Miniprotein binders against Uncharacterized protein C1840.07c. Designs and how they scored, part 28

Target 1, 306 residues: Uncharacterized protein C1840.07c, of Schizosaccharomyces pombe (o74480)
Amino acid sequence: YFNVNQLFDHEFIKVFPNFKGNVEAKIKYPTVVYAIGDIHGDFPNALDVLSAAGVVSPVFPHEWTAGNATLVQTGDVVDRGPDTRKLFRWFNDLHKQAEKHGGRVVRLLGNHEFMNAKGDWRYVHPGDKASYPEPSEENRIIDWGHSGEIGNLLLSEYNVTYKDNTTGSHFMHAGLSPEWAYREETVNELGKELLSHFMSREKIPEYLEDFWAIEGPMWYRGLAQLSEEEACEVALNVTKTLNVNRLVMGHTPQFHGIVSRCEGRILLIDTGLCSAYAGERAVLRISQNDTDSIVEAVYRGKIVKL
Short names: E, the ipSAE of ESMFold2; O, the ipSAE of OpenDDE; V2, 0.75 times the mean of E and O plus 0.25 times the DockQ between their complexes.

## First folded at step 15 (miniprotein)

Design m1 (from k3 with R111W; at its last look DockQ between E and O 0.74; V2 from the best seeds 0.83)
Fold by ESMFold2, look of step 15:
Structure m1 (fold): chain B 306 residues (1-306), chain A 117 residues (1-117)
Amino acid sequence: as target 1 above (306 residues)
Amino acid sequence: SEDLLFLIYLIEELIFFVERAKELIKQGKYDEAEKLLELVEEEVRFLKEEAEKLRKEGHEEAAKRVEEVAKKLEELIKELKELLEKGDYEEAIELLEKALELIEKLAEEIWKLAKEE
């Protein structure tokens, strides 16, 4: 349910037209976490939904407007659309702005970032390449390497997973099988090691083969694709192992909006928002106080409780 | 292997895009469907590239199967584009359903191979 007192906060949200009067809650929710899924190079669509959610200004230069909230971007910023460099720079600037207000932008690695770092450019948009001076391919190789602007950001500012203890929420691009959930404390370091190997054009070492596999952290789709019953069995295991209430992931597109499975333990936030997919545009919002959570999908023009 | 990883990924992407294209046509969003079909064509071209990698790795039978499916999908996409230009939308939906059946069968075969490996 919505808190009607939020009408007087800078984080104003629209009251849903179907909001029930007898379920109005006057509880203040001081902690807010937003999450946005796969962007795939589409700055206008990312701006549209983030501004609609009140995270950034719709007016140039599109600065941070979410106060001390956290924004989690769950990877796949690159490929299919042209605005790759603009997006990486934008999220980096938003993080710096958010820090001045006690907030943050948590940036996570998607499988497409790894593919670009290893030189697999099959999905790179021509406009992305054209954003580099000639020789554009050579300059892009440098940019995605150990000394490049994007490469350095990926190595220093990005992780595979993010566990938010204040909301009891775990975020990543693809998903964790029960085996990888048991090893979750290793995932971020293994991801950094793999990324570095890819930037050096090295073969995948044996100890990273399971990480970079269809059931590994950058690819696993079981929580999205298994039957409701089977996915819920996995989610119950994984949430217990990680000591969280919910698992938030992109990677597996849900073209009609954010999908909740297993009574809210699984939140699928890749809505195919880039224009190439023509999917719904959505941002997840988790509002938290000492005892309760409100989990919502924020669309342009409406907010839906999950 | 990594080759089977990307092959499985491509097959799943094809399922997502073909199903989405079908939905867009049902919604009357024909321009969006045509744009998405260009992504489908791109994924089909990548299937052929993955088949060549499988052949080089010694998986001749799997490579042949992937190539056969990719060729049939190319033919279906060409026919689909003609149907959309003519406004034969119900026939386009039926053709997309046939494409999905073909892709899903390939998915079962490739997943079985990946599990055995």
Scores: ipSAE 0.850, ipTM 0.930, lowest interface PAE 0.9, mean pLDDT 89
Fold by OpenDDE base, look of step 15:
Structure m1 (fold): chain B 306 residues (1-306), chain A 117 residues (1-117)
Amino acid sequence: as target 1 above (306 residues)
Amino acid sequence: SEDLLFLIYLIEELIFFVERAKELIKQGKYDEAEKLLELVEEEVRFLKEEAEKLRKEGHEEAAKRVEEVAKKLEELIKELKELLEKGDYEEAIELLEKALELIEKLAEEIWKLAKEE
């Protein structure tokens, strides 16, 4: 039973060739978490910034290069751009590659994924529709349904929230009000149920109405739009309730780059990276050692400590 | 209601895109600003559609108000495109500021309506 967890650090074997001991050299490699916000069907810009951050290769086939790191994408992969199918496939492939290196790709749902699952295609780019074989519309309906490639990915591989305990960071698309923070443990299940109802074109049950509301988990902007004083009060409450140090979210565009609020307790990472928005291309990077976290915004050609 | 949800979302997006367009013009990024105006036009079309839903739900006064603002925004966007083509960037910025004022006022009215439901 070869326990595959022997990260043979090739360098360590060179220095101590005769060391037969289970040097669980817990070389505590720093835990690294990358996060990327709203992409909206723009593969070139997503590739550009992820490659600049060292997450993927800039050269085809754009392989995972981040080792045992975690990449979080916070939703809104679909709409506004043509590369929807390509992006969903790419992130799925990247996850499989990352797993071979002890890493992972966490994929979260945005409001646009839910809208598309419901059949609200108001923001679907013509190039997205055209990416399907004829009849294109019918094939896209199938693809976003329970039996489709994207539909199956959304139902099996995607969540609404992700808590990274190592860095003490909570990730989601929009945000949690204090009321929803107390119910955080239900959010992923409720999200999946709602998604399934939308795919089936069923009426939303009454108990899901609050989930699909302006103050609900898929739409809440309070952490982005409230005054600094009020947002900090909310963030303090939410982080205490969730037992985390920081809240990371997309959904609300920050065209000047990643915004840190409340001394790093709130991180807004939707920078409008899609070419349609002409925003900044940015990736959040959190590096955790035994005592401290280093939080950085990675841009093309610069790194800013947050 | 779900209709109010999307209406609020559209209004918020309009604010973001108009502010971004203004900033792009100030930066001399006129081609990108024109692209943002296309997004604004799309959102304004959807705003009209949401107004019609509001009317069907019995919110006639609110629907009328949304339609009025949407029509004014359509006119402003048309003028904005003409100004950009002429290189009248200062006047374009002034019109975008007027557009923002209209949208923000509408936002206040719709948020009030949403709190009363």
Scores: ipSAE 0.876, ipTM 0.941, lowest interface PAE 0.6, mean pLDDT 92
ESMFold2 (binder alone), look of step 15: mean pLDDT 84; pTM 0.829

Design m2 (from k3 with R111Y K115R; at its last look DockQ between E and O 0.73; V2 from the best seeds 0.83)
Fold by OpenDDE base, look of step 15:
Structure m2 (fold): chain B 306 residues (1-306), chain A 117 residues (1-117)
Amino acid sequence: as target 1 above (306 residues)
Amino acid sequence: SEDLLFLIYLIEELIFFVERAKELIKQGKYDEAEKLLELVEEEVRFLKEEAEKLRKEGHEEAAKRVEEVAKKLEELIKELKELLEKGDYEEAIELLEKALELIEKLAEEIYKLAREE
């Protein structure tokens, strides 16, 4: 039973060739978490910034290069751009590659994924529709349904929230009000139920109405739009309730780059990276050692400590 | 209501895009600003559609107000495109500021409506 967890650090074997001991050299490699916000069907810009951050290769086939790191994408992969199918496939493939290296790709749902699942295609780029074989519209409906490639990915591989305990960071698309923070443990299940109802074109049950509301988990902007004083009060409450140090979210565009509020308790990472928005291309990087976290915004050609 | 949800979302997006367009013009990024104006035009079309839904739900006064603002925004966007083509960037910025004022006022009205439901 070869326990495959022997990360043979090839360098360590060179230095101590005779060391027969289980040097569980817990070389505590720093835990690294990357996060990328709203992409909106723009593969070139997503590739550009992820490659600049060292997450993927800039050269085809754009392989995973981040080792045992976690990449979080916070939703809104669809709409505004043509590369929807390509992006969903790419992130799925990247996850499979990352797993081989002890890493992972966490994929979260945005409001645009829910809208598309519901059949609200108001923001679907013509190039997205054209990416399907004829009849294109019918094939896209199938693809976003329970039996489709994207639909199956959304139902099986995607969540609404992700808590990274190592870095003490909570990730989601929009945000949690204090009321929803107390119910955080239900959010992923409720999100999946809602998504399934939308795909089936069923009426939303009454108990899901609050989930699909302006103050609900898919739409809440309070952490981005409230005054610094009020946002910090909310963030303090929410982080205490969730037992985390920081809240990371997209959904609300920050065209000047990643915004840190409340001394790093709130991180807004939707930078409008899509070419349609002409925003900044940025990736959040959190590096955790035994005592401290280093939080950085990675841009093309510069790194800013947050 | 779901209709108010999307209406609020559209209004917020309009604010973001108009502010971004203004910034892009100030930076001399005129081609990118024109692209943002296309997004604004799209959102304004959707704003009209949401107004019609509001009317069907019995919110006639609110629907009328949304339609009025949407029509004014359509006119402003048309003028904005003409100004950008002429290179009248200062006047374009002034019109974007007027557009923001209109949208922000509408936002206040819709937020009030949403709180009263």
Scores: ipSAE 0.881, ipTM 0.943, lowest interface PAE 0.6, mean pLDDT 92
Fold by ESMFold2, look of step 15:
Structure m2 (fold): chain B 306 residues (1-306), chain A 117 residues (1-117)
Amino acid sequence: as target 1 above (306 residues)
Amino acid sequence: SEDLLFLIYLIEELIFFVERAKELIKQGKYDEAEKLLELVEEEVRFLKEEAEKLRKEGHEEAAKRVEEVAKKLEELIKELKELLEKGDYEEAIELLEKALELIEKLAEEIYKLAREE
């Protein structure tokens, strides 16, 4: 009397709708890049949107399900929420799993990672500190230093920028002014040097002062905050300089979802995902073949073309 | 300078959060607005710390201006919390608009200072 035979194709899709969309995208567009913005210590919300996008399993232990795709996390994993250590470990584990399938998890530095490395803990959540054994603050200092678990990950696995040549997409936390776009090849080296100086509590050397400034790569908001016309002038310059089709950035919150500006040249993916902001939860998806790309915002329960 | 860097960042974050709080109240999402105000209160405390750094760099007039705005914002946040607790949401929206005016005027002054340096 009991029917345990569920119709696999139809019933499976009703329960896990993101699997159908991902399979169809892979058939037509063999290269897929996902991007997730500022997480700020909120593992449940990161899990919710990444599982909705089909990047990770919705069931424990929440492993990689995106095959040979690339996931880019654009920084600001730390601060405001409590799940910092869990998130850094999770993304590291996801990268190791992705590599087995020819994929990867690209992890980028946000300004909040630099702030934590330099000892500026003004935004650190109490639950983050409490995740360390006592003396918790001293153990956290070690963890974010040259010898720590997080510190070593930041020094060995993280960059400031990522240029994906297959999709023609440039990813970073904050944004590049035209001056810094001209210098883009130096940005990852300068970021690693700054991070190391901060971990050692050293004075910023002169050659790094304009990197760590309001117009510098970790702080620049012009592409998000300038008028549409002015931002598009900057984006046209920057995309031409970098030889890319689009610029993807977090840092400047867009509480209603992923925002596209300048005919898709500017993609703002910080949606205030953490519960402290009460913003929308979204993942960017770029699907690419030899001739075209599809750029989409993936929300829980819907996909919107950008 | 680094002091202007964090001051500008704080001011921009305050604008984002106060605008968002206003939107949440207009949408009837009062619990979310109250939670966001905890973030706003935290940012206002940091604003006072940045003012002291400005003073040490010799920017006494700017530091005084930042401190004056921070004090006004603290008073407004206390009133906002009371209004939300009582369900006086229209008054809370008006107070958030007043807070935004204060923050935006400060932003103009600090951006001008940053351009001059």
Scores: ipSAE 0.850, ipTM 0.931, lowest interface PAE 0.9, mean pLDDT 90
ESMFold2 (binder alone), look of step 15: mean pLDDT 86; pTM 0.850

Design m3 (from k3 with F17Y; at its last look DockQ between E and O 0.68; V2 from the best seeds 0.80)
Fold by ESMFold2, look of step 15:
Structure m3 (fold): chain B 306 residues (1-306), chain A 117 residues (1-117)
Amino acid sequence: as target 1 above (306 residues)
Amino acid sequence: SEDLLFLIYLIEELIFYVERAKELIKQGKYDEAEKLLELVEEEVRFLKEEAEKLRKEGHEEAAKRVEEVAKKLEELIKELKELLEKGDYEEAIELLEKALELIEKLAEEIRKLAKEE
């Protein structure tokens, strides 16, 4: 029950006021899950919001400070920004550190990870390529393949979806249509199969074509883009099918902060935090006890109940 | 098809970038807006590449429409950069609204084509 975060001095809290709120929430609600959306290669902005939320230290080497909490990263770590390798390594290290405290970092696949694995590099930042020794492009191909550091992480540590039964929350990068919600138990294996086919530059087999489509799990934006009424009809169906209270997704940017739709059944957490968008920086926090939950958007200096 | 999938994605990314650029200009964040416009230029280049793939797949009418919109967007982006250099921010915002209307119409057309497959 002892939380080492209670030992940080008041000067830390003056700089990172959301850290104090995290400690108070942990005491009242023993289960805490954080979620961060699309990062797109921007280590400084990911550090800024995660440290402000009290998940990692603002002091180098930016280690885990969230105790036994769970952090969910919902994909799209790669592309548009330069810090791809640093980010993949950082989240892997954070997971190892979190395990020592009974916590974890759940890492999910975004569509941009699949694009990079298949060799579609249209969005790769020059600084990402330059992080490899020459010949940098050939070394990056290897790194994203079956024998590479990133490729092996994606195959062994990443899933498409994460269902957290304690908080009744379902997390993924893009979203599930009602059809795919009915098939949710297949989604992680299908994603792994597709990823492996892409790494081998193999033609996508017919049974994966509807997975890798506009209505499929890596691309579906209906929960974000349909009218409030239509999106809520989908969310009511999907939450019932999955037996969860809420659906958390990135992929569709919300530049002014985390958006809640359908009375909290839809949580859109891609806030465009990459410097290219200059969107609001936010982390979702779900705090749970035996009887209720508190769902909040954690910004750099304020916490907003959703 | 995968080409229609990526085309829809490119069009939606254009909408997000243009909407955000407009907001940044309203906030006086001109350096950030200029960075987004560079990304918009790249998206327009990708749009033209996808049009070529559509033509090879037999979607000649759709390919021509995508190319027409891409050309108009290139012209609008060049004018937009000039307006920003001159500090004509109201005109820049109006031009971004025009670009959004053009992109949103294309999005409707391409989503209709994707449903017919």
Scores: ipSAE 0.814, ipTM 0.915, lowest interface PAE 1.0, mean pLDDT 91
Fold by OpenDDE base, look of step 15:
Structure m3 (fold): chain B 306 residues (1-306), chain A 117 residues (1-117)
Amino acid sequence: as target 1 above (306 residues)
Amino acid sequence: SEDLLFLIYLIEELIFYVERAKELIKQGKYDEAEKLLELVEEEVRFLKEEAEKLRKEGHEEAAKRVEEVAKKLEELIKELKELLEKGDYEEAIELLEKALELIEKLAEEIRKLAKEE
């Protein structure tokens, strides 16, 4: 039973050869959380920014390089670009790699994943469809269904929300209104139920109608679009209700880069990184020590403290 | 209704894309602006489809209004592409500003309708 937890820092043994003590030097490595917003089928741009942030290798096979860090992708991996299948597979593989290092990849659902599961393919790139063997459309329908590769990933590995307790950060695609913040504990279950109904082409039950609404968890833009005063009021309410310090979301494009609102309580990380939008390529990085959080936007060639 | 959800979403997307196109032109990124205008054209097509759904649901006045705006936007986009090809960038920016005003007015009208349901 080799207890692999003896990270023998070879350097520490050299300095104190006689220290027989279990220095559980809890070298509290700072907890690092990365977050990337809407990708929309653009593997090259996702790779570019994630490699610039030190999350993955820029060299094939683009391995996980972030050690015990958490990467959060906030949804909208599908649509607008051709690399949908590649991205879903890559994030699944990255999670498996991260786990070997004590890290993880948290994968969240966007409204575009739900739309595709429903069979609304209005934004599907021709190259995405062409990535399937003939008959391509039928094979894509199967892939996004309960028996498909993507469908199974969405139902088993994806959530609507993620709360990182170490950094005190809440992550989701769109956002929570105050009303939904009070019922946040139900959001993941309701999202999965809705996703399953969409895949089955069933009518949405009445109790899910509010979930799939403009003020619902998949579409709400209030934290991005309200005035600073109103958005801050909402953010104070929601963060208090959730017992977190900050709310992180994509969905609403910020083409100039990551936007911080309400003194860092709101972080908008959809920067339109997809080549179709020609936005900024950015990754959020939160580094947590015992007392403080450092919040940064990582761009190609620059880091900005938020 | 789900139809109003997508309609509101499409209108918001249009605002984002038109604003971005304007910014790209101001930055001298004309190829990227043209590419973004293709997205605008796509959203305008979808706007027409959503108008037809609204009509089928009995919202005839709203459907007509959405269709009118969509048609005007199609004309504006066509003119905008011609201006970009000629290098008339100042006029192109003015046209995008008119498009934004038109879309924002529609957004207000649709938001009002959604509150009345």
Scores: ipSAE 0.864, ipTM 0.937, lowest interface PAE 0.7, mean pLDDT 92
ESMFold2 (binder alone), look of step 15: mean pLDDT 84; pTM 0.833

Design m4 (from k3 with F16Y; at its last look DockQ between E and O 0.81; V2 from the best seeds 0.85)
Fold by OpenDDE base, look of step 15:
Structure m4 (fold): chain B 306 residues (1-306), chain A 117 residues (1-117)
Amino acid sequence: as target 1 above (306 residues)
Amino acid sequence: SEDLLFLIYLIEELIYFVERAKELIKQGKYDEAEKLLELVEEEVRFLKEEAEKLRKEGHEEAAKRVEEVAKKLEELIKELKELLEKGDYEEAIELLEKALELIEKLAEEIRKLAKEE
């Protein structure tokens, strides 16, 4: 029974050869969480910014390089660009790679994933459709259904929200109103149910109507669009309710880069990184030690402390 | 209603894209601005489709208003592309500002309608 937990730091053994003690040197490696917003079928730009942040290798096969870190993608991987299937596969593979290093890739649902599951393909790029063998449309319908590769990933590996307790950060695509914050524990289940109904082309039950509404978890923009005073009031309420320090979300474009509101309680990370939007390529990085968090926006060629 | 949800979303996207296009022109990024205008055109087409849904749901006045705005935006976008091709960037920015005013007014009207439902 080789207890593999002996990370023999070879350097430590060189300095103290006689130290027989179980120095569980809990070298508390700082907990690092990366987050990337809306990608919209643009693999090159996603790769560019994730590699610049040190999350993946810039060289093929673009391996996980972030060790035990967590990467969160906040949804909207599909639509506007051709690389949808490639991106879903890549994030799934990256998660498997990360797990080998004690890391993980958290994958969240955006409104565009739900729209596609429903059969609303108004934003589907021609190159996405063309990525399927003929008959391409029929094969894409199957792929986004319960028996499909993407459909199965969405139902099994994706959530609507993620709470990172170590950094005290809540992640989701759009945001939570105060009303939804009080019922946050139901959001992932309701999202999964809605997704399943959409895939089955069923009419949604009445109890899901509020979930699929403008103030609902998939669409809410109040934290991005309200005045600083009002947004901060909402953020204080929501963070208190969720017992977190910050709210991280995409969905609302910030073409100038990652936006921090309410003294860092609100982080808006959709920077329009897709080539169709010509926005900034950015990744959020949160580094947590025992006492403090360092929150940074990582751009191509610069890092900005938030 | 789901129809109002998508309509509001489309209007918000239009605002973001038109503002971004204006900024790109100011920065001298004309090719990127033209590309973004293609997205604006697409959203305007979808705006017309949503107007037709509103009409079918019995919101005739709102549907008519959305259609009127969509048609005006189509004309403005066409003129805007011509101005960009000629290098008339100052006039192009002025047109984008007019487009924003038009879209923002529509957004206010639709938000009011949504509160009354």
Scores: ipSAE 0.869, ipTM 0.939, lowest interface PAE 0.7, mean pLDDT 92
Fold by ESMFold2, look of step 15:
Structure m4 (fold): chain B 306 residues (1-306), chain A 117 residues (1-117)
Amino acid sequence: as target 1 above (306 residues)
Amino acid sequence: SEDLLFLIYLIEELIYFVERAKELIKQGKYDEAEKLLELVEEEVRFLKEEAEKLRKEGHEEAAKRVEEVAKKLEELIKELKELLEKGDYEEAIELLEKALELIEKLAEEIRKLAKEE
């Protein structure tokens, strides 16, 4: 007899306990949103934590196993590590699989994606470049441009922000100051316009200068770097403006795991998971029903309520 | 300007990486610290490039300060590599703390300059 269950015996569940936790969470909380932060070209570490969380199969071909859940990837897939193309293709394939089950993979832009699109390759790993046939640099320029595989994905499938109304959660790479929160409805269009200007090697037009600035959406670190009290005042403002319960962001590394600030209104999910940073590997999980949420950090072998 | 944006980013990355390298050494994770220090060295090289951009934009005093800190950091990284090869880990941690002091002072100066713009 062929038995699909032979792939996941009880000993597997003891090693990967989060698979059981995902099933029980789904029964009580039918809406589940996962989020993973900065990956920086490290496919093995992304696979390790996403499979531990039950989002993808730990067995090749590492397909989607999260049913109708949403996975949010908050940008900075590129740079530092070598597996850029593999990662972009993998998340695109996972999205296609998730759609068949009523789920989705929401992919967001990090500042490193903008830097690569504008031709600032100072952080590109040699293995990333080497993944292209010779002439590898010219082929990579094409790939990150208007007609390339990655460039087309960035223009058609990626946004700067994602507001998930089912969990009351707002996701992005860096963060929104109160001023940018007030005009959040413009952020995704401005990001697309900036990306297109960068791919064409055009000067930043004046109306995008405050977008591409230290306090702008791709760079703002105030929610992570300000004191607890100051960050919480910003978060109270921003969550009220956006009508959400929590703000989820990467960009500012938290090497010891996912950090919660301001009674859960700020979730910092960049844990430096790529091997270059030697940080913790974690996935955020938000489980939701009509009246309640459970917000958790999922590690290999451990789940921590936030 | 965009030059100050990237300079601030580099300085913040240096702070995070140097702090992390110090933690890794305290934990006995020396290979991981060594890999991270290669990133630190790379960021210091970019810091020198940003100093030249500041000079071209007319920020001569800021460019000098960035260049001076970059040179001191290069010297500290070279000494740090020698200490790690010798297994002098407590001295390596002291050098990393000195590097952090230099970087944090530069951060204060550059953020003040950015506010003036």
Scores: ipSAE 0.848, ipTM 0.929, lowest interface PAE 0.8, mean pLDDT 91
ESMFold2 (binder alone), look of step 15: mean pLDDT 85; pTM 0.846

